# VH-VL binders against q9nrl2r1430to1533: the designs that were tried, part 323

Target 1, 104 residues: q9nrl2r1430to1533
Amino acid sequence: GGVHELSAFEQLVVELVRHDDSWPFLKLVSKIQVPDYYDIIKKPIALNIIREKVNKCEYKLASEFIDDIELMFSNCFEYNPRNTSEAKAGTRLQAFFHIQAQKL
Key: E = the ipSAE of ESMFold2; O = the ipSAE of OpenDDE; V2 = 0.75 times the mean of E and O plus 0.25 times the DockQ between their complexes.

## First folded at step 19 (VH-VL)

Design cc1 (framework fv_nezutatug; at its last look DockQ between E and O 0.82; V2 from the best seeds 0.72)
Fold by OpenDDE, look of step 19:
Structure cc1 (fold): chain C 104 residues (1-104), chain A 121 residues (1-121), chain B 107 residues (1-107)
Amino acid sequence: as target 1 above (104 residues)
Amino acid sequence: QVQLQESGPGLVKPSQTLSLTCTVSGGSIDYGYTWHWIRQHPGKGLEWIGSIYYSGRTEYNPSLKSLVTISADTSKNQFSLKLSSVTAADTAVYYCARGPYTSDNYYMDVWGQGTTVTVSS
Amino acid sequence: DIQMTQSPSSVSASVGDRVTITCKASQSISDYVAWYQQKPGKAPEPLIYSASYLYSGVPSRFSGSGSGTDFTLTISSLQPEDFATYYCQQANSFPLTFGQGTKLEIK
């Protein structure tokens, strides 16, 4: 497609990806590196998947977009204890997201 | 937008089990949220009862833990509260609510309208 | 358990007044405090999360501040629809706990 102005969803995904604390969320967890991850997490998701859904206009409502982002965070907190780097990064990124989501 | 609605019997006899259901519409409980039960005795403040995560993990108020069970049915998009061995002290308005799934910031951003439960013989 | 001591229990004020409600936590809870408004016969409605962030749709006359143990909800200029009971909540750890509430009445 041609160059166009980013939608609110696209812009927010860009901001999330660029955030310093996005590193646990950029792509799906590797089953090789984390063998038990998919035994625990039933609905895996990551920012690259969400970005693709946005690009394909799969989100018709803001609530649908927000749901996937929240799922991404919940997966992190479900798998990672509070004191891990992943959970700490997730906490900060989620806080950022919650502020931005109020504008949607 | 997501909406929550409590349902169940408004009258329960002492020593029986109080059973309530929260039906969620406009969104799925099978996503990254925390689902809460809160109650309010007549003329009193708010008391947290317990919570359930989308994964099925639960947290309970220690003062009620031995008597409380919270469960979820994703096929019906509902989560439920059971409180056993009720007394007059359990008479209250019962609310279900939703909040984010977090490690350390459990606020409640969507509430049901509440349902009144009276414990009386 | 973390106790939330809310003050005052009740306050009478007039339209246009500045109103301040305080909550003190029994231990440090960072900025993990939420505020709710409840009108008679209605469910609580969220006002503020993370101590200072307003939910969408909440009037800007509402504000929250604080960190650690001391938190404040402020209504800069009271409006008729603001007469209600307000609750703080610590959101840091289980069991989740609320302040005892502040009933804001018309003078």
Scores: ipSAE 0.815, ipTM 0.934, lowest interface PAE 0.6, mean pLDDT 95
Fold by ESMFold2, look of step 19:
Structure cc1 (fold): chain C 104 residues (1-104), chain A 121 residues (1-121), chain B 107 residues (1-107)
Amino acid sequence: as target 1 above (104 residues)
Amino acid sequence: QVQLQESGPGLVKPSQTLSLTCTVSGGSIDYGYTWHWIRQHPGKGLEWIGSIYYSGRTEYNPSLKSLVTISADTSKNQFSLKLSSVTAADTAVYYCARGPYTSDNYYMDVWGQGTTVTVSS
Amino acid sequence: DIQMTQSPSSVSASVGDRVTITCKASQSISDYVAWYQQKPGKAPEPLIYSASYLYSGVPSRFSGSGSGTDFTLTISSLQPEDFATYYCQQANSFPLTFGQGTKLEIK
């Protein structure tokens, strides 16, 4: 807890958003463009939502923040086959996240 | 913060089904992780038994053939192992574990304390 | 299936020694190796993931290296609490497999 943890969450989410492979994760998947997504993914989440939760101080523990980020990647791998651009981007961004999360 | 606790009988007779449950606290099993069962035979190393994803999909060690079933009960925040037709070779310490759901890097970041199962008449 | 072969199977060492444990994969697995420490009567504890990244809270005397098929765990200056059994794990593909372990004992 505390102000230094909140600034660390914000710094990490900013680095995720800036990463070249963030494009599948910036906003929730469109129901219109991907009609079956919400039949498969029951807990949708995206970087804009996570960033808003950080800004509103909704994460009380680092584990809660980490869990939302991991859920975001897990949804990507659950919905998208391995060879898709989305899954490949997710793999690279998750690896980057795992390194950065050690600094929390 | 996340804690895993194995439970189940310590003694099982040959030919019976071994049933173990892992209770998760401080986190949710349907939140986006992969959940594993691993065992350690006496005086030997570790053997991965299988995994269940947060979505309910499973992966099993081919060496255990069709003897293994892993399932989840999200209402109880538990996942379970059933191993049918056990023999003395199934005597081991059984661990549950968690890891991030990845496409190609399945390491385990939280382990339960383990439960000893003996298969004996 | 990817086999992981650890060596040595045991090592005797003194407090303050540098110890290196190796793990060889039967095929290339990039850097997808994890290392675990197990003390008697306890569950394995994570040390390293992705061959070289320390898990949070692991002392800096532990380090890992390697890619492809050859991986090492190094303890730069042994402490009394480091006497344990160490396992590598390939994390690349199912079935997940572990090395057979290296028991590190006090000389």
Scores: ipSAE 0.551, ipTM 0.885, lowest interface PAE 1.9, mean pLDDT 91
ESMFold2 (binder alone), look of step 19: mean pLDDT 92; pTM 0.948

Design cc10 (framework fv_nezutatug; at its last read DockQ between E and O 0.92; V2 from the best seeds 0.89)
Fold by ESMFold2, last read:
Structure cc10 (fold): chain C 104 residues (1-104), chain A 121 residues (1-121), chain B 107 residues (1-107)
Amino acid sequence: as target 1 above (104 residues)
Amino acid sequence: QVQLQESGPGLVKPSQTLSLTCTVSGHSIDYGYTWHWIRQHPGKGLEWIGSIYYSGRTEYNPSLKSLVTISADTSKNQFSLKLSSVTAADTAVYYCARGPYTSDNYYMDVWGQGTTVTVSS
Amino acid sequence: DIQMTQSPSSVSASVGDRVTITCKASQSISSYVAWYQQKPGKAPEPLIYSASYLYSGVPSRFSGSGSGTDFTLTISSLQPEDFATYYCQQANSFPLTFGQGTKLEIK
């Protein structure tokens, strides 16, 4: 990734964070509040971590960035039944992401 | 970037178990996404066989559920299809594919090249 | 199970023609239709997702529309490389199902 790709990754992450449905994804799930989460989800990730990876220039390809975002949604749908607020938020944010990712 | 390649025997006898493997390169199969098996019968359209999620959970076509097993080997970055008690009706081109893990929009964004399986005595 | 019915089963057209392929679902699937292009001897390739969104690298002459049960794929100016079979897929619920295909032949 060049400077323009890193700027695009940052712009996209900012748009995801600003979206009304970002609330389940801002930070890692609390082990105290949801003790069984990490028994089920083996590769936890959240928007704050992805943003740190962008800041540290850790994404060399757009596909690496996209894969972390898709892992984030995959974790959401794996842990949360379809009828939960978290899964519904994930569905809407993922759809928004797929549209925005066309800019990459 | 991401590539999928099917492998396995091209000829299988009736009543045997068909066993196919999809080798994935450029992405770890346990890093999100959903992984699919689809087949295309001679002169017919496409039929979804089943899927395995990055987590190892599976979904099967109800018409095949008692006959099909899909599994993953993350150490080899492969997922596999076993179809038991095959008949001539199972003759098809078999594809593996990837799609996003979603709640309601399961499209396939990457396909393998396909492998032809003929069921014949 | 959701049945997907494509029309027509075959189309013969000339370079430069506008071609429309339709797909009808047996029950509402919102906008959750994907379209694939399959050239002879090749695997299907993704063309459109969510009824109307083109994959990266897909020529702008391809477009999709529809919601509910009725969906269309349109090629606004047919090119020789567009000779292929086109499949719609309902992506809404398991089991995932495909239309029977539309074979596009160039005159």
Scores: ipSAE 0.830, ipTM 0.927, lowest interface PAE 0.7, mean pLDDT 93
Fold by OpenDDE, last read:
Structure cc10 (fold): chain C 104 residues (1-104), chain A 121 residues (1-121), chain B 107 residues (1-107)
Amino acid sequence: as target 1 above (104 residues)
Amino acid sequence: QVQLQESGPGLVKPSQTLSLTCTVSGHSIDYGYTWHWIRQHPGKGLEWIGSIYYSGRTEYNPSLKSLVTISADTSKNQFSLKLSSVTAADTAVYYCARGPYTSDNYYMDVWGQGTTVTVSS
Amino acid sequence: DIQMTQSPSSVSASVGDRVTITCKASQSISSYVAWYQQKPGKAPEPLIYSASYLYSGVPSRFSGSGSGTDFTLTISSLQPEDFATYYCQQANSFPLTFGQGTKLEIK
């Protein structure tokens, strides 16, 4: 049911946040630290935003939740070259997510 | 509940341009992910044609690159394939597909049903 | 380009049989291999990603293994609905490439 599904989203967000490779994704990228980020990334998102949406029950379908997470990773790989620490962290975290997402 | 649907003419004459469109429902094409075109010649295996990221960047099969253009129309939630100067070798079932945007693991997790294109005079 | 050599090209088997399909990459691609099932007149259906992980809804009789250059798809006990053509795909680098396919047919 819906309650169980929402709980699953909450649990997965917790696991993502606690993951060692979550650091690039915890909050929105700082425009001060990365001045050109928002010139390139038009739909920014981060785990804290996704968590808030989960808490507010804004996800009706698992696919909506998954889409936001995938957007987050997509943004990471779009902006960060493959050899960066951010991209490498993203690769590992995304791999973890892909496995967990199959259980939703 | 994303769904992909290929559309376009089923018959193209040699030397003309093959144009196909993939209409996506249940998800916005500019909302992450990578979008792919794959084809399958009759009785043969699968061949990757090219991809377009949600950002609009493209990747092309080098064997087809000079003849292939992939574009996206976010207003219609579609992405398209154009293959110029077609020959009989371009007769195939054409598929569009979605996959996650990754750095090193580009698999296709959702496919369209495919559309048959025959190149014939 | 990375070549994916799939074997066998065809295999005849009976319901209940154990079936193994192999895919060999021309160079190491870590675990970045996907497997697809295609039935006649239908689009490929994803089975496995990252060499060994099943999509939700895929029966547990399917399994994938391997890393580096050698990969395997196994059906532990063949069911009637499993007769189809199977493809491996290397997902590690562009251009993306597929194995030539394995047609699994009824003996």
Scores: ipSAE 0.936, ipTM 0.963, lowest interface PAE 0.4, mean pLDDT 97
ESMFold2, look of step 19: ipSAE 0.745; ipTM 0.918
ESMFold2 (binder alone), look of step 19: mean pLDDT 91; pTM 0.943
OpenDDE, look of step 19: ipSAE 0.890; ipTM 0.949
ESMFold2, fold request of step 20: ipSAE 0.813, 0.813, 0.748; ipTM 0.923, 0.925, 0.911
ESMFold2 (binder alone), fold request of step 20: mean pLDDT 91, 92, 92; pTM 0.942, 0.945, 0.945
OpenDDE, fold request of step 20: ipSAE 0.932, 0.933, 0.933; ipTM 0.963, 0.963, 0.963
ESMFold2, look of step 22: ipSAE 0.753; ipTM 0.914
ESMFold2 (binder alone), look of step 22: mean pLDDT 92; pTM 0.946
OpenDDE, look of step 22: ipSAE 0.898; ipTM 0.951
ESMFold2, fold request of step 24: ipSAE 0.808, 0.828, 0.815; ipTM 0.924, 0.925, 0.923
ESMFold2 (binder alone), fold request of step 24: mean pLDDT 91, 91, 92; pTM 0.944, 0.945, 0.946
OpenDDE, fold request of step 24: ipSAE 0.931, 0.932, 0.935; ipTM 0.962, 0.962, 0.962
ESMFold2, last read: ipSAE 0.798, 0.791; ipTM 0.922, 0.921
ESMFold2 (binder alone), last read: mean pLDDT 91, 91, 92; pTM 0.944, 0.944, 0.944
OpenDDE, last read: ipSAE 0.929, 0.931; ipTM 0.961, 0.962

Design cc11 (framework fv_nezutatug; at its last fold request DockQ between E and O 0.82; V2 from the best seeds 0.83)
Fold by OpenDDE, fold request of step 20:
Structure cc11 (fold): chain C 104 residues (1-104), chain A 121 residues (1-121), chain B 107 residues (1-107)
Amino acid sequence: as target 1 above (104 residues)
Amino acid sequence: QVQLQESGPGLVKPSQTLSLTCTVSGGSIDYGYTWHWIRQHPGKGLEWIGSIYYSGRTEYNPSLKSLVTISADTSKNQFSLKLSSVTAADTAVYYCARGPYTSDNYYMDVWGQGTTVTVSS
Amino acid sequence: DIQMTQSPSSVSASVGDRVTITCKASQSISSYVAWYQQKPGKAPEPLIYYASYLYSGVPSRFSGSGSGTDFTLTISSLQPEDFATYYCQQANSFPLTFGQGTKLEIK
């Protein structure tokens, strides 16, 4: 063990999680609360899953990491109409991500 | 890194259907994002034709909607453009592109090389 | 539909010059504008997204600004490789639309 500096992926995940608009993305959507979600979204993903993948060094390329994040946003906009709080939060968080991702 | 490559007949006769395919490598077309078709008439600007989301939903240019069909084949990691009843006015370089799936900002961050399609009898 | 009126249609300039290209949207589109560079026989290449953010690898002499309806692309000091055609795009709503293009030629 030991203390390691966060990788660029780790840092960005931390920033995404800490963002005010991360609440729709922190964990997978509850099937109980949203019964039809998984009928529509076939590749569910969330920040906690992405964080785990980062921690396990499963991302070999930045593009792979970016793809998972973009999938997460894609799912949000696929399921949630534009006027929902989730979509609005997603819009802001995605914008933040797009800017930060260019640094990867 | 994702790469896009257009392919299809470079010559189409009037009244026939133009068919193009965009082959995607380095990423999956059903793994988020929005996938676009754009064309450019000789010496002219860029015209958006239509888009397909990773889910298969489509958006079309109203000026071309009745004649355009965009579809995706996830098994081949391709998405396609069909433009029916073509005329000389459909002669152009056709590009496929990728961009993020958003609610209000559909920019295109990766482009194919483009393929020239000439409509001529 | 949202129209993007791009100007000028062409501009002649010399290496080292400052060049500004403008796009005006027919309605407010926030900062949802992208800029592309296209060289002859090549596909458009992304330069700017969200009106003012440069893609990685784009030289810092390029800059974008604007919000609402008025947007600008600026090249602070032209380099030989910058002579090309530039396009703005509104990315806010369908149908997606482009400016008419600006051909930047060597003086």
Scores: ipSAE 0.929, ipTM 0.962, lowest interface PAE 0.4, mean pLDDT 96
Fold by ESMFold2, fold request of step 20:
Structure cc11 (fold): chain C 104 residues (1-104), chain A 121 residues (1-121), chain B 107 residues (1-107)
Amino acid sequence: as target 1 above (104 residues)
Amino acid sequence: QVQLQESGPGLVKPSQTLSLTCTVSGGSIDYGYTWHWIRQHPGKGLEWIGSIYYSGRTEYNPSLKSLVTISADTSKNQFSLKLSSVTAADTAVYYCARGPYTSDNYYMDVWGQGTTVTVSS
Amino acid sequence: DIQMTQSPSSVSASVGDRVTITCKASQSISSYVAWYQQKPGKAPEPLIYYASYLYSGVPSRFSGSGSGTDFTLTISSLQPEDFATYYCQQANSFPLTFGQGTKLEIK
């Protein structure tokens, strides 16, 4: 626990944000530009929100942090057809995450 | 952290419907994972039956498609298997499992303990 | 459907031995293979995903390799708790399919 877990969450979020395929995930989807998104996605989340939750120490367990990251990818695959740029970026970033999370 | 527990009758008669429930604790079934049913026939390997996504979408093994229904009850944090018109060939240990929702890598990271179902008159 | 063929079906080995289990896919599945360990009367437990990455808590004596159609699970120095049945799984496409298993027995 403690300080090492919090810095590990922060390090991992920073690496996700720096990844070239992070662009669909940086901030919540705009309701103005994608009006039907919030009719389909019930629990929206994005990297900026996850990073803020890390900064506020809202994750008490590593599993809670991992669940939010997985939810972010699941929302991407649920909303976006597989051939879209968003889904392809999600596929690559999720694979990167699965490898990075192993290195805890 | 997350745990899966199968429940349901251990003995089912031929031609009846097999009905199993997986209860999830330590996590929420509507949070973004994919939830699976797998069975293991006596002395044999593992067979994937089907899956339900956190959104309620389903995928079924084509060999079972017309006979199987997987559903979820988010208020109880449970997902269920119904397999109709069972025969002795459906005798197996039935597992529920979880994996990440992916586009191309459907591995299973958490398994239930399994429940034995015997189809016999 | 993608068939997964494991070899050998069983192996007898002693504590300290190096054991190799092979899994062959009927078509290319890139590196989308998982491995599971199952002890008698117990559920399968995750061991390896993406052909070569260990799940958290899995001992470093386990390793996986391969891509395309040919995949290998290696245990570098068997321990008493490693006697079990091992399954590979192709994770690439539905229907998800498993190898028939390899039973690792004490000699």
Scores: ipSAE 0.747, ipTM 0.911, lowest interface PAE 1.0, mean pLDDT 92
ESMFold2, look of step 19: ipSAE 0.639; ipTM 0.896
ESMFold2 (binder alone), look of step 19: mean pLDDT 91; pTM 0.942
OpenDDE, look of step 19: ipSAE 0.900; ipTM 0.951
ESMFold2, fold request of step 20: ipSAE 0.684, 0.730; ipTM 0.902, 0.911
ESMFold2 (binder alone), fold request of step 20: mean pLDDT 91, 91, 91; pTM 0.942, 0.943, 0.942
OpenDDE, fold request of step 20: ipSAE 0.928, 0.929; ipTM 0.961, 0.962

Design cc12 (framework fv_nezutatug; at its last look DockQ between E and O 0.78; V2 from the best seeds 0.00; counts 0 for: pae E 3.5 > 2)
Fold by OpenDDE, look of step 19:
Structure cc12 (fold): chain C 104 residues (1-104), chain A 121 residues (1-121), chain B 107 residues (1-107)
Amino acid sequence: as target 1 above (104 residues)
Amino acid sequence: QVQLQESGPGLVKPSQTLSLTCTVSGGSIDYGYTWHWIRQHPGKGLEWIGTIYYSGRTEYNPSLKSLVTISADTSKNQFSLKLSSVTAADTAVYYCARGPYTSDNYYMDVWGQGTTVTVSS
Amino acid sequence: DIQMTQSPSSVSASVGDRVTITCKASQSISSYVAWYQQKPGKAPEPLIYSASYLYSGVPSRFSGSGSGTDFTLTISSLQPEDFATYYCQQANSFPLTFGQGTKLEIK
């Protein structure tokens, strides 16, 4: 424990969470609210889960971190048609992520 | 660091089925992303053949759709291409590739080295 | 289908030259264009995505611009390793389509 400088992964997760378009991704989709979600999405993930993995130092390579973020977006586009608010938010957030990921 | 490698017979007779496999290492094909087949006839440009999503959904080039099947085997971490009723026009270098899963921006960020397939009697 | 008309088909240039390659889409595709570099006997390698963003590791002498229907790839100062064939690709909708390519040769 203790105060320390954020790693690149931690910093990027903070930026993603603070982004205006992060709202579909902050936590796992509710099965109650979306009953068929987990019939379609087999590997659910969200920013709070990714943040926890970062905090636990579970990512040894940048590619592993990127894979989880991309999975998160993949799930969004797999479930949500492109004209939905979720997909539109995801498109913008993913574009932002792709720019930031090039710096990792 | 994902890597892709094409494999399959380099020679196919006319009217037979061309069958290729792309083996993915350093990443899982059912863990997001889009997976593509592209080909290049000798001395020519690039032609998109088809795409399979990590969910198994597919998109095909309309010019080849009736002859093309793309599938995935997650247990082997592979996805495959089958092209039926081949002719000399199907002689090409065949590439598999990966790209991000998006709603409207499908590009390829990782490519295999390609495999040459010749259609000849 | 969206047609990508790439020009020129070939260009001869010298080391240090500024080189510009153009792609015109048959309809508006926003900024959804990718550029690839291919050397003889090798697979294409990605240079640019979303019209103007460089992949990691791509030298800063490469740049992309454009939106709608007109797109350009620019090499500000040509280096020996840049002689290759370049392809644009519209990434907006299926079927995915490529330009016919531009062969950049040494003068």
Scores: ipSAE 0.889, ipTM 0.948, lowest interface PAE 0.5, mean pLDDT 96
Fold by ESMFold2, look of step 19:
Structure cc12 (fold): chain C 104 residues (1-104), chain A 121 residues (1-121), chain B 107 residues (1-107)
Amino acid sequence: as target 1 above (104 residues)
Amino acid sequence: QVQLQESGPGLVKPSQTLSLTCTVSGGSIDYGYTWHWIRQHPGKGLEWIGTIYYSGRTEYNPSLKSLVTISADTSKNQFSLKLSSVTAADTAVYYCARGPYTSDNYYMDVWGQGTTVTVSS
Amino acid sequence: DIQMTQSPSSVSASVGDRVTITCKASQSISSYVAWYQQKPGKAPEPLIYSASYLYSGVPSRFSGSGSGTDFTLTISSLQPEDFATYYCQQANSFPLTFGQGTKLEIK
């Protein structure tokens, strides 16, 4: 979309990055540190990639932006068991995202 | 905006298999969401039937005695319900629904319009 | 399995009234309750998720509260379009379960 929509996407991404529970999502998972990750996760994505896509105006619809954020969380839940620190952080950040997304 | 639409036969005979399809438009069946079947018996409340993930993982209501199968055809952007050995108790309005993929909070944000299925001899 | 018990089963009320509907879970579900509105012949529509958060486009006269086992849906001033059946859903664990519904009817 419009100029206001692009500003809203950027504001939301900034709020996600600033959230205390963003730490699992800032950058793509390292294949060296987690060798099997990319065997399990077919569409890897992270906040730095989403922010770059916003900056390059690659989202044509708000739904495309929302879908990338939801993909990010689903990757976390697919790879990480529910009791892990990563899954718990993802749960809290996703809840925060659902609140903030009402502003879109 | 995402829309869901159920389709399938409205009348099924006892002991047959009920087959329904949910067609997704305005979005895609993808990793970020979970896909559900729910039914509503005449004059009664809602009953969750099962859920499918993009990976193919399923969760089913144990009350359906393993008679249910949910599958997805992502190339057609559809997911389906099969319920075997139906009886009159399976007469209901059947809904498909979507929710965000979560670890512990399985709410549904989009519902189909529903399709009525009658099981009658 | 987590049972959700709604009360009352039916409410008769007038336009402008304040109405509350309660839902009680058989065990703690944190704040993981969703509420749906269903009009006759129509699909359920989402109202509230996580006990208290309104879906986009839901009027602000709707509110939800609660945690643990006890949850409420409140309509602060009924409008003609609010006469419907309301369902709570525990969203915490499989199998997902719904309350039996509360029918809100015009007095």
Scores: ipSAE 0.320, ipTM 0.836, lowest interface PAE 3.5, mean pLDDT 91
ESMFold2 (binder alone), look of step 19: mean pLDDT 92; pTM 0.947

